VHH binders against Abasic site processing protein HMCES (HMCES). Designs and how they scored, part 23

Target 1, 269 residues: Abasic site processing protein HMCES (HMCES), of Homo sapiens (Human) (q96fz2)
Amino acid sequence: CGRTSCHLPRDVLTRACAYQDRRGQQRLPEWRDPDKYCPSYNKSPQSNSPVLLSRLHFEKDADSSERIIAPMRWGLVPSWFKESDPSKLQFNTTNCRSDTVMEKRSFKVPLGKGRRCVVLADGFYEWQRCQGTNQRQPYFIYFPQIKTEKSGSIGAADSPENWEKVWDNWRLLTMAGIFDCWEPPEGGDVLYSYTIITVDSCKGLSDIHHRMPAILDGEEAVSKWLDFGEVSTQEALKLIHPTENITFHAVSSVVNNSRNNTPECLAPV
Below, E stands for the ipSAE of ESMFold2; O stands for the ipSAE of OpenDDE; V2 stands for 0.75 times the mean of E and O plus 0.25 times the DockQ between their complexes.

## First folded at step 12 (VHH; framework vhh_ozoralizumab_d1)

Design w1 (from v5 with Y107F; at its last look DockQ between E and O 0.84; V2 from the best seeds 0.00; counts 0 for: pae E 4.5 > 2)
Fold by ESMFold2, look of step 12:
Structure w1 (fold): chain B 269 residues (1-269), chain A 121 residues (1-121)
Amino acid sequence: as target 1 above (269 residues)
Amino acid sequence: EVQLVESGGGLVQPGGSLRLSCAASGFTFSRYWMYWVRQAPGKGLEWVSEISTSGGSTKYPDSVKGRFTISRDNAKNTLYLQMNSLRPEDTAVYYCARGWFDSSLGFEDYRGQGTLVTVSS
């Protein structure tokens, strides 16, 4: 997983993240650094995307079931990194394989500190290798969505108001991530950055790609992954597995160029 | 500077009780899972107990379950282990640990210097 869509306006995104805390109270996540949120149909590594994390990471004695939403850099920069420029990191941290997470110091150390996050997206893109050619077919991959009376799917949106209805109750894709906090050696703001955990693809996606992000399907899974105060690393890792509760459609090659930020990137072809 | 200082060890008869304490400093104690681990003479490290950040979740291996109770006081930055019905096989150096413990990897974020518990007639 190396490309996502996360295009919703901040207020729509925030409402889509409504949740219940451990006492059953309805809440919205509290933003940190909201001005760093850059909505786009076409997000790539090194860009900022919103993630959920526990309030306990920021506030002493906070209820660990309460959620913060914050933009973080895609591509985890380990806290021990010594260079001044994160681009000099000599290994790829866009993704973290679930089967080796406890063998990689860049991932196991922040995981052991409870630095678990939920990476938010409308969905993600994958490119299928086609037989007998070097051309690739991109697909947009997302949670199954509930149809509305006037607009049932992305491809059925005939007008701007019908487009808004498609996204009004969109179920955001929720991917398991690990984050770390890096203090630049020459000074500056602490950099928050994340990796997306990957697993073997489910049967439904195996013809597209052999890997998929670890998807947290449902409020219980999201709550347990985020709540490092009450859910141990060992218990949390049981949440990391493929899911078949996923759908997809082919999209045009417009998405191939990461500079293209239009609804056409995810439109069915 | 992170410090974990254990106390409360000593000599006790089989069937007796001890309460271990661990004073924590140099970090935000309430954000960490805490652990007790032990090392019997000539043996490797064995995890003894874990406790969540608030103290709402605890876990024990079968060897001590029902006899040992982990607790914490986040206002005092102190971790405790109440040990009851002590047996000679509980004889070990007991360590307070922060983060996580994996007997295969030997990794934990920080471990104290330990306190000796001897269970003998």
Scores: ipSAE 0.245, ipTM 0.671, lowest interface PAE 4.5, mean pLDDT 88
Fold by OpenDDE, look of step 12:
Structure w1 (fold): chain B 269 residues (1-269), chain A 121 residues (1-121)
Amino acid sequence: as target 1 above (269 residues)
Amino acid sequence: EVQLVESGGGLVQPGGSLRLSCAASGFTFSRYWMYWVRQAPGKGLEWVSEISTSGGSTKYPDSVKGRFTISRDNAKNTLYLQMNSLRPEDTAVYYCARGWFDSSLGFEDYRGQGTLVTVSS
């Protein structure tokens, strides 16, 4: 996974992240560093994206089932990194393969510390290789959405009003991530960064791409992944597997340029 | 600096009891799963017990289940292991460990220096 969409306004995004804590109380996640949130239809590595994480990471003795939402840098910077510039990291940390997560120190150590997060997105993009051509067809991949009587396919939003309605009730894609905290050697703010765990693609996506993000489907999976206080690493890792509960459609080549940030990126062609 | 200091080990007769303590410092104790592991002479590390951050969840291998009880006091930054009905096969150095431990993978975050428990008639 090298490209995502996360364009919802902050308030809409927050509401979409409503949850129940372990006591059954309805809650909204509290924001940390909300000013770092930058909505975009075309998110690339090194950009900031919102993630959910347990409140216990920030507050001593907090209920670990409570959630915080925070923009973090895509591309995990390990805490042990000693260079002053995160861009000098020589290995790719955009993704973490599920089968080797325990073999790589950069991912194993933060995971062992309970630094699990849920990466939020409208969906993610993948490119299908066309046989015989050097051309790649991009696809937008997301959770199936509930068809409201009025809301045709994402493509049928002929009016701005209809478009807003579609996104007001959009089910966000919830991807399993690992984050770490890096303190710059020269001082400054702590950098929070994340990697997306990947798995072999489900059968439905196999023709598009051989790998997919580990998607946490449903509130229980999300809650268990986040609750590092009461759910062990071993139990959490059982949640990491391919899911068939995904839909997709072909999009235009507009998304190929990471600088393009328009609704056209995820619109059906 | 992260420190885990075990205490309470010693010589005990079969059927006897011991209570181990582990004093934690240099980190936020309440954010970590804690473990007891042991190493018998000539053997590898064996997982003995795990406890969640709040203490609400505990797990034991069959070898010590029903005999050992792990607990924690987050206010005191202390981990405990109550060991009852001790057996000669329980003889080992017992270590306090934080983070994550899997007996098959041998992964742990940090481990103390250990305390020796000897069960002998």
Scores: ipSAE 0.736, ipTM 0.886, lowest interface PAE 0.6, mean pLDDT 92
ESMFold2 (binder alone), look of step 12: mean pLDDT 83; pTM 0.841

Design w2 (from v5 with L105F; at its last look DockQ between E and O 0.84; V2 from the best seeds 0.00; counts 0 for: pae E 4.4 > 2)
Fold by ESMFold2, look of step 12:
Structure w2 (fold): chain B 269 residues (1-269), chain A 121 residues (1-121)
Amino acid sequence: as target 1 above (269 residues)
Amino acid sequence: EVQLVESGGGLVQPGGSLRLSCAASGFTFSRYWMYWVRQAPGKGLEWVSEISTSGGSTKYPDSVKGRFTISRDNAKNTLYLQMNSLRPEDTAVYYCARGWFDSSFGYEDYRGQGTLVTVSS
C-alpha cells in the first residue's frame, strides 16, 4: 500500500472518529498539530496523514484508552537515524510486513515502546498489472458503506450536494500502523512518522495485488491496537490479519499522477 | 541512560518468601510494560511475569502462577516481585526488564544486572 485518499475537512474527519473510552464516555479525539493536516484524494509517501494514537504517549499516567489524532509523515523515520535529511534513509519504510515486524529493528524498537497507531483514510489505491503489458488498472479499495436516506454510493452521486451526502457518514478505513519519533541531529521539532503494516491479501483482493494493509475492523480492534497501556505487543499482534470485509471499484488513470487531487481520482469507471 | 537495579535476592529455605525490588531511572517508567525474567544455572532465560503500564493487567506462566505476584509503584519508579512458596527450582538470577518479552522472538530492550535467589536447605 502506497497511495491513499484522505480528503475530508478536519471537522468531518474528527466527527467520524468519535469513540468511547474504557469508562464508556463518548469522546472525540483531541488534535495535535492540526495545521499539518493536508486533505487530498491522492496521498503518497512522505506526505502527512492523520493517525490515531493513545493519549498516554503525551501525558504521564493518562488514561491509555483516550485518543489523540495527529498528522504524521508517511514513511517511518527510525529514532536512531543519523542523517539530517529523512529522504536519505537507505530503505523503504512506507510499509512493514507483519511476518517480519519483530525481525527488523526499524519496526520492533518503536513497537516495543508501544508506538502503535491507527492510520486513517477514505480508502486506498492499488494497481492491478495486466498480463503481457506494463498497463496497470487502478482500483479504489475501502470498507463497505451503509446507505441511508441522506447518503448514497460513490457511483450514484450526480450533483455536488449528493457527493457531500456520500461522505457525510463515510466509514473511514482504519489501518494498523507503527510510528516513531525522530529528533533531528541539528535540532528542531521532533518528527513523527508512521508505517502501515501489511499482510497477504484476502481472496477478494488477490487478483488486484498480493499484499494489503492490515485493517482493524471495528471499535474493539481499534481500541486494542491503540491501548498500549493495557494491551501487550503480543496480544496486539493477534489483531494483524487479512479481512474479506472490503470492497473496491476500478478508477481512471487520473490517480496515477500524485499531483492530481480531485474527486475523479476515486470516481468509479 | 536507562538503569534498572534489582535488589532483595538471597538465600531462603523451601517454602519461604522473598520480595524483589527494581529501581528504575533514565526513562518514563509509567509508559512501559515491565517484566521479571530469570536464568537458572545452565538454563536459558525464562519469563516469569509481566505487568501493564498502570498495573491493571498482570500475567504469569504456569510454573509460578499463584505463588508470584508482580506489582509496581509508578510514583516511586519501582517494580516488585513477591515470591511465595519458593521451591529449589526457583533458584536463579532474577532480572528486571523493560519493554516486552515474546517467547517466540525473545525481545526486550533492557535488562538489569540481576539479583540471585537461592532456594535450598
Scores: ipSAE 0.262, ipTM 0.681, lowest interface PAE 4.4, mean pLDDT 88
Fold by OpenDDE, look of step 12:
Structure w2 (fold): chain B 269 residues (1-269), chain A 121 residues (1-121)
Amino acid sequence: as target 1 above (269 residues)
Amino acid sequence: EVQLVESGGGLVQPGGSLRLSCAASGFTFSRYWMYWVRQAPGKGLEWVSEISTSGGSTKYPDSVKGRFTISRDNAKNTLYLQMNSLRPEDTAVYYCARGWFDSSFGYEDYRGQGTLVTVSS
């Protein structure tokens, strides 16, 4: 996964992340560093995206089932990194393969510390290789959405009003991530960064791409992944597998340019 | 500096009981899963207990299940291991450890110096 969409306004995003804590109380995640949130239809590595993580990471004695939402840098910067510039990292940390997560120190160590997060997105993009051509067809991949009486296909939003309605009730894609905290050697703010765990693609997606993000489908899966206080690493890793509960449609080549940030990126062609 | 200091070990007869303690310092104790591991003479490191951050979840291998009880006091930054019905095969150095353990891919980042438990008639 090298491209996502996360364009919802902050308030809409927050509401979409409503949850129940372990006591059954309805809650909204609290924001950390909300000013770092930058909505975009075209998120690339090194950009900031919102993730969910347990409150226990920030507050002593907090209920670990409570959630915080925070923009983090896509591309995990390990805490042991000693260079002053994160861009000098020589290995790719955009993704973490599920089969080798325990073999790589950069991912194993933070995972062992309970640094699990849920990466939020409208969906993610993948490119299908066309046989015989150097052209790749991009697809937008997301959770199936509940058909509301008025919700035509994402493509049927003929009016700004209809478009807003579609996204007001959008089910966000929830991807399993690992994050780490990096302290710059020269001082400054702690950098929070994440990697997306990937798995072999499901059957439905296999013709498009052979790998997919580990998608946490449902509140239980999300809760267990986040709750590092009460759910062990071993148990959490059981949640990492392909899911068939996805849909996709072909999009235009507009998304190929990471600088393009318009609704055309995820619109059906 | 992260420190884990075990205490409570000693000589005990078969069938006896011991309570081990581990004093933690230098980190937020309540944010970490804690473990007891042991190493018998000539053997490898063996996981013997795990406990969640709040203490709500515990796990034991079959070798000590029903006999050992792990607990924690987050206010005191202390981990405990109650060992009952001790057997000669329980003879080992017992370590308090921070991390997580699995039979195939266990991980620890800190471990104490250990306390010796000797079970002998």
Scores: ipSAE 0.600, ipTM 0.828, lowest interface PAE 0.8, mean pLDDT 91
ESMFold2 (binder alone), look of step 12: mean pLDDT 83; pTM 0.850

Design w3 (from v5 with W100F F101W; at its last fold request DockQ between E and O 0.73; V2 from the best seeds 0.00; counts 0 for: pae E 4.0 > 2)
Fold by OpenDDE, fold request of step 20:
Structure w3 (fold): chain B 269 residues (1-269), chain A 121 residues (1-121)
Amino acid sequence: as target 1 above (269 residues)
Amino acid sequence: EVQLVESGGGLVQPGGSLRLSCAASGFTFSRYWMYWVRQAPGKGLEWVSEISTSGGSTKYPDSVKGRFTISRDNAKNTLYLQMNSLRPEDTAVYYCARGFWDSSLGYEDYRGQGTLVTVSS
């Protein structure tokens, strides 16, 4: 996974992240660093994306089932990294393979510390290799959406009003991530960054791409992944597997350019 | 600096009881799963007990289940291990550690110096 969409306004995104804590109380996640949130139809590594994480990471003795939403840098910078520039990291940390998560220090260490997060997105993009050509067809991949009488499909959005209706009740894609905190050697602000855990693709997606993000499907899966205080690493890792509960459609080549940030990126062709 | 300091070890007769303590400092104790491990003479490290951040979840191997109880006081930054019905085979150095432990998967980022427990008649 190297490209996502996360374009919802902050308020809409927040509402979409409504949840129940362990006591069954309905809550909204509290924002940390909301100013770093930059909506985009075309998010690439090194950009900031919103993630959910347990409040316990920020507040001592907090209920670990409570959630914080925070923009973090895509591409995990390990806490042990000693260079002053994160760009000098010589290995790719955009993704973490589920089968080797415990073999790589960059991922094992933060995971062992309970630094689990849920990466939020409208969906993610993947490119299918066309047989016999060097051309790649991009696809937008996302959770199936509930069709309400009021909500049109992405393809049916023929007006700004209809477009808003589509996204007002959009079910966000929830991907399993690991984050870390990096303190620059020269001082400054702590950098929070994340990697997306990847798995082998489900059967439905296998023709498009052989790998997919580990998707946490449902409130229970999301809650368990986030609740590092009461859910062990071993139990959490059981949640990491491919899911068939996805849908996708072909999109235009507009998304190929990471600078393009328009609705056309995820529009069906 | 992260520190874990174990105490409470000693000599005890079979069937006796001991309570171990681990004083934690240099980190936010309440954010970490904690566990006890032990090393008997000539043997490798053995997982003894695990506890969640709030103490709501605990796990034990069959070797100590029903006899040992792990607990924690986050306000005091202290981990405990109540050991009852001690057996000679429980003789080991007991360590407090951060991380997680499973039968096939484990992670340890810090361990104390340990406290010796000797069970002998």
Scores: ipSAE 0.859, ipTM 0.929, lowest interface PAE 0.5, mean pLDDT 93
Fold by ESMFold2, look of step 12:
Structure w3 (fold): chain B 269 residues (1-269), chain A 121 residues (1-121)
Amino acid sequence: as target 1 above (269 residues)
Amino acid sequence: EVQLVESGGGLVQPGGSLRLSCAASGFTFSRYWMYWVRQAPGKGLEWVSEISTSGGSTKYPDSVKGRFTISRDNAKNTLYLQMNSLRPEDTAVYYCARGFWDSSLGYEDYRGQGTLVTVSS
């Protein structure tokens, strides 16, 4: 996974992240660094995207079930990185394979510190390689959406009002991530950055691509992944597996160029 | 500088009790799961107990379950192990550890110097 859509305005995104804490109290996540949120239909590595993480990462003695939402850089920069420019990192940290996560220091160390996050998106894109050609067919992949009387599907939006209704009730894709905190050697603000954990694709996606992000399906999975204070690393890793609860549709090649940031990127064709 | 300093070990009779302490400094203690591990003479490290950041979740292997109790005081940055009904096979150096540890996965990022517990007639 190397491309996502995360285009909702901040207030809509925040409401979509409503959750219950350990005591059953309904809450919204609290933002950190909201000015770094850059909504787009076409997010690529090195861009910032919002993630959920436990409040305990920021506040001593906080309830670890409470959630913070913060933009982080896609492409984990390990805390041990010594160069002053993160772009000089010699290996790709956009994704982290689940089957080797405990073998790679860049991922094992932050995971052992409880640096688990939930990466938020409208959905993600994958390109299907067609046999007999060099052409690739992009697909937009997302959770099945609850159909309401007024919301319809993405393809049914005839007007701005109908489009708004589709996205007002959108179930965000929730992907398992690992983050790290890098202190620039020259000083300055700490850089928060993440990787998306990947697994073998489910049967429903295997014709499109052989890997998929590890999707956390439902509030119990999201809560357990985030709650590093009460859910051990070993227990959290049991949440990392493929899911069949996913849907997709073909999209136009407009999405191929990451500079294209329009609704056409995810529109069905 | 991260430090974990164990204390409370000693020589006890079978059936006796000991309480181990681990003083933590140099890190935010309340953000970490904490563990006790032990090493018997001539053996490898063995996981003994784990405790969540708040102390709300604890786990023990069958060999010590019901006899040992892990606890923590986040205000004092201190981890404890209450050991009751001690047996000769509990003889080991006991270490306070930060990170995840169990018999199948074995992991830690910092361990103290240990305190010796000897259980002998």
Scores: ipSAE 0.338, ipTM 0.724, lowest interface PAE 3.6, mean pLDDT 89
ESMFold2 (binder alone), look of step 12: mean pLDDT 83; pTM 0.842
OpenDDE, look of step 12: ipSAE 0.717; ipTM 0.878
ESMFold2, look of step 18: ipSAE 0.221; ipTM 0.663
ESMFold2 (binder alone), look of step 18: mean pLDDT 83; pTM 0.846
OpenDDE, look of step 18: ipSAE 0.760; ipTM 0.890
ESMFold2, fold request of step 20: ipSAE 0.256, 0.243, 0.287; ipTM 0.666, 0.667, 0.692
ESMFold2 (binder alone), fold request of step 20: mean pLDDT 83, 83, 84; pTM 0.845, 0.842, 0.853
OpenDDE, fold request of step 20: ipSAE 0.855, 0.816; ipTM 0.929, 0.902

Design w4 (from v5 with S104P; at its last look DockQ between E and O 0.68; V2 from the best seeds 0.00; counts 0 for: pae E 5.5 > 2)
Fold by ESMFold2, look of step 12:
Structure w4 (fold): chain B 269 residues (1-269), chain A 121 residues (1-121)
Amino acid sequence: as target 1 above (269 residues)
Amino acid sequence: EVQLVESGGGLVQPGGSLRLSCAASGFTFSRYWMYWVRQAPGKGLEWVSEISTSGGSTKYPDSVKGRFTISRDNAKNTLYLQMNSLRPEDTAVYYCARGWFDSPLGYEDYRGQGTLVTVSS
């Protein structure tokens, strides 16, 4: 997984992240650095995307079931990185394989510190290699959405107001991530950055690509992944597996160029 | 700098009780799972207990389950181990440990200097 869509306005995105803390109280996540949120239909590595993480990462003695939402850099920069420019990192940290996460120091160390996050997106893109050609067919991959009478379908909006209603109730894709905190040697703000954990693809996606992001399906999985204060690393890793609760459709090659930020990137073809 | 300072060890008769304390400083104590480990004379390290950040989850090996109780006071940055029904085989140096994994013997980033517990008549 190397491309996502996360295009919702901040207020819509925040509402989609409503949750219940361990005491049963309804809450919205509190934003950190909201001005770094750059909505786009076409997010690539090194861009900022919103993630959820436990409030306990920021506040002494906070309830670890309470959530913060913050933009983080896609492509984990390890805390031990010595150069001033994160682009000089010689490892690809866009993704982290679940089967080797405890063997790779760049991921093992932050995971051991409880630095678990939930990466948010409308959905993600994958490119299917077609036999007999060099051409690749992109697909947009996302949670099944409950259709309503007013909406009709996700990809068949006849007017701008119909698209707004589809997206107002969109179930965001929730992917398991690991983050780290890097302090630039020259000073400045701490850089928060993440990797997306990957697993073998489910049977439904195997014809598109052999890997998929580890998807956290439902509030219990999301809560357990985020709550490093009460859910051990060993128990959290049991949440990391493929899911068949996923759907997709083919999209045009407009998405291939990461500079294209239009609804056409995810429109069905 | 991270510091863990154990106290409360000493000589006790079989069947007796002791309460160990560990004063923590140099880090945000309430964000870490904490552990007790011990080392008996001539043996390797053995984990004794673990506790979640809030104290809501605890775990013990069979050798001490039902006799030892781990607790923490996040306001005082202090970890405790209540040891009851002590046996001669509990004789060891006891360490508190800060770790990033469920087992302090598998991965730990800091351990104190320890406090000696001797159980003998």
Scores: ipSAE 0.118, ipTM 0.609, lowest interface PAE 5.5, mean pLDDT 87
Fold by OpenDDE, look of step 12:
Structure w4 (fold): chain B 269 residues (1-269), chain A 121 residues (1-121)
Amino acid sequence: as target 1 above (269 residues)
Amino acid sequence: EVQLVESGGGLVQPGGSLRLSCAASGFTFSRYWMYWVRQAPGKGLEWVSEISTSGGSTKYPDSVKGRFTISRDNAKNTLYLQMNSLRPEDTAVYYCARGWFDSPLGYEDYRGQGTLVTVSS
């Protein structure tokens, strides 16, 4: 996964992240560093995206089932990194393979510290290689959305009003991530950064791409992944597997340019 | 500095009970899974009990299940192990350990000095 969409306004995003804590109380996640949130139809590595994480990471004696939402840098910067510039990392940390997560220190250590997060997105993009041509067809991949009687397919939103309705009730894609905290050697703000765990693609996506993000489907999976206080690493890792509960449609080549940030990026072609 | 200090060990007769305590300092106790492990003479380290950060989840090996109870008081930064129906086989040095996945033991990164429990007639 090298491209995502996360364009919802902050308030809409927050509402979409409503949850129940372990006591059954309805809650909204509290924001950390909300000013770092930058909505975009075209998110690339090194950009900031909102993730969910346990409140226990920030507050002593907090209920670990409570959630915080925070923009973090895509591309995990390990805490042990000693260079002054995160871009000098010599290895790719955009993704973490599920099968080698325990073999790589950069991922194993933060995971062992309970630094699990849920990466939020409208969906993610993948490119299908066309046989015989050097052309790649991009696809937007997301959770199936509940067809409200009035809201046809994303493509049927003929009116701005209908479009807004679609997104007001959009089910966000919830991807399993690992984050770390990096303190720059020269001082400054602590950098929070994340990697997306990837798995082999489900059958439905296999023709598009052989790998997919580990998607946490449902509130239980999301809760268990986040709750490092009550759910062990071993148990959490059981949640990491391919899911068939996804849909996709072809999009235009507009998304190929990471600078393009328009609704056309995820619109059906 | 991270410190774990065990107490409560001693000599007890078979069938007896002991309560171990572990005083934690130098870290945010409530953010860590905690463990009791033990080492019997001539044997390796054995996991004895696990407890989640809030204490809502506990786990025991079959060897001590039903006899031992792990608990914690996060306000006091203290871990406990209630040991009932003690057996000679329970004779060991008992250690309090802080949870960490990236440990040679796979579950701890810090361990106390231990407290000796001797079960003997």
Scores: ipSAE 0.498, ipTM 0.788, lowest interface PAE 1.0, mean pLDDT 91
ESMFold2 (binder alone), look of step 12: mean pLDDT 83; pTM 0.854

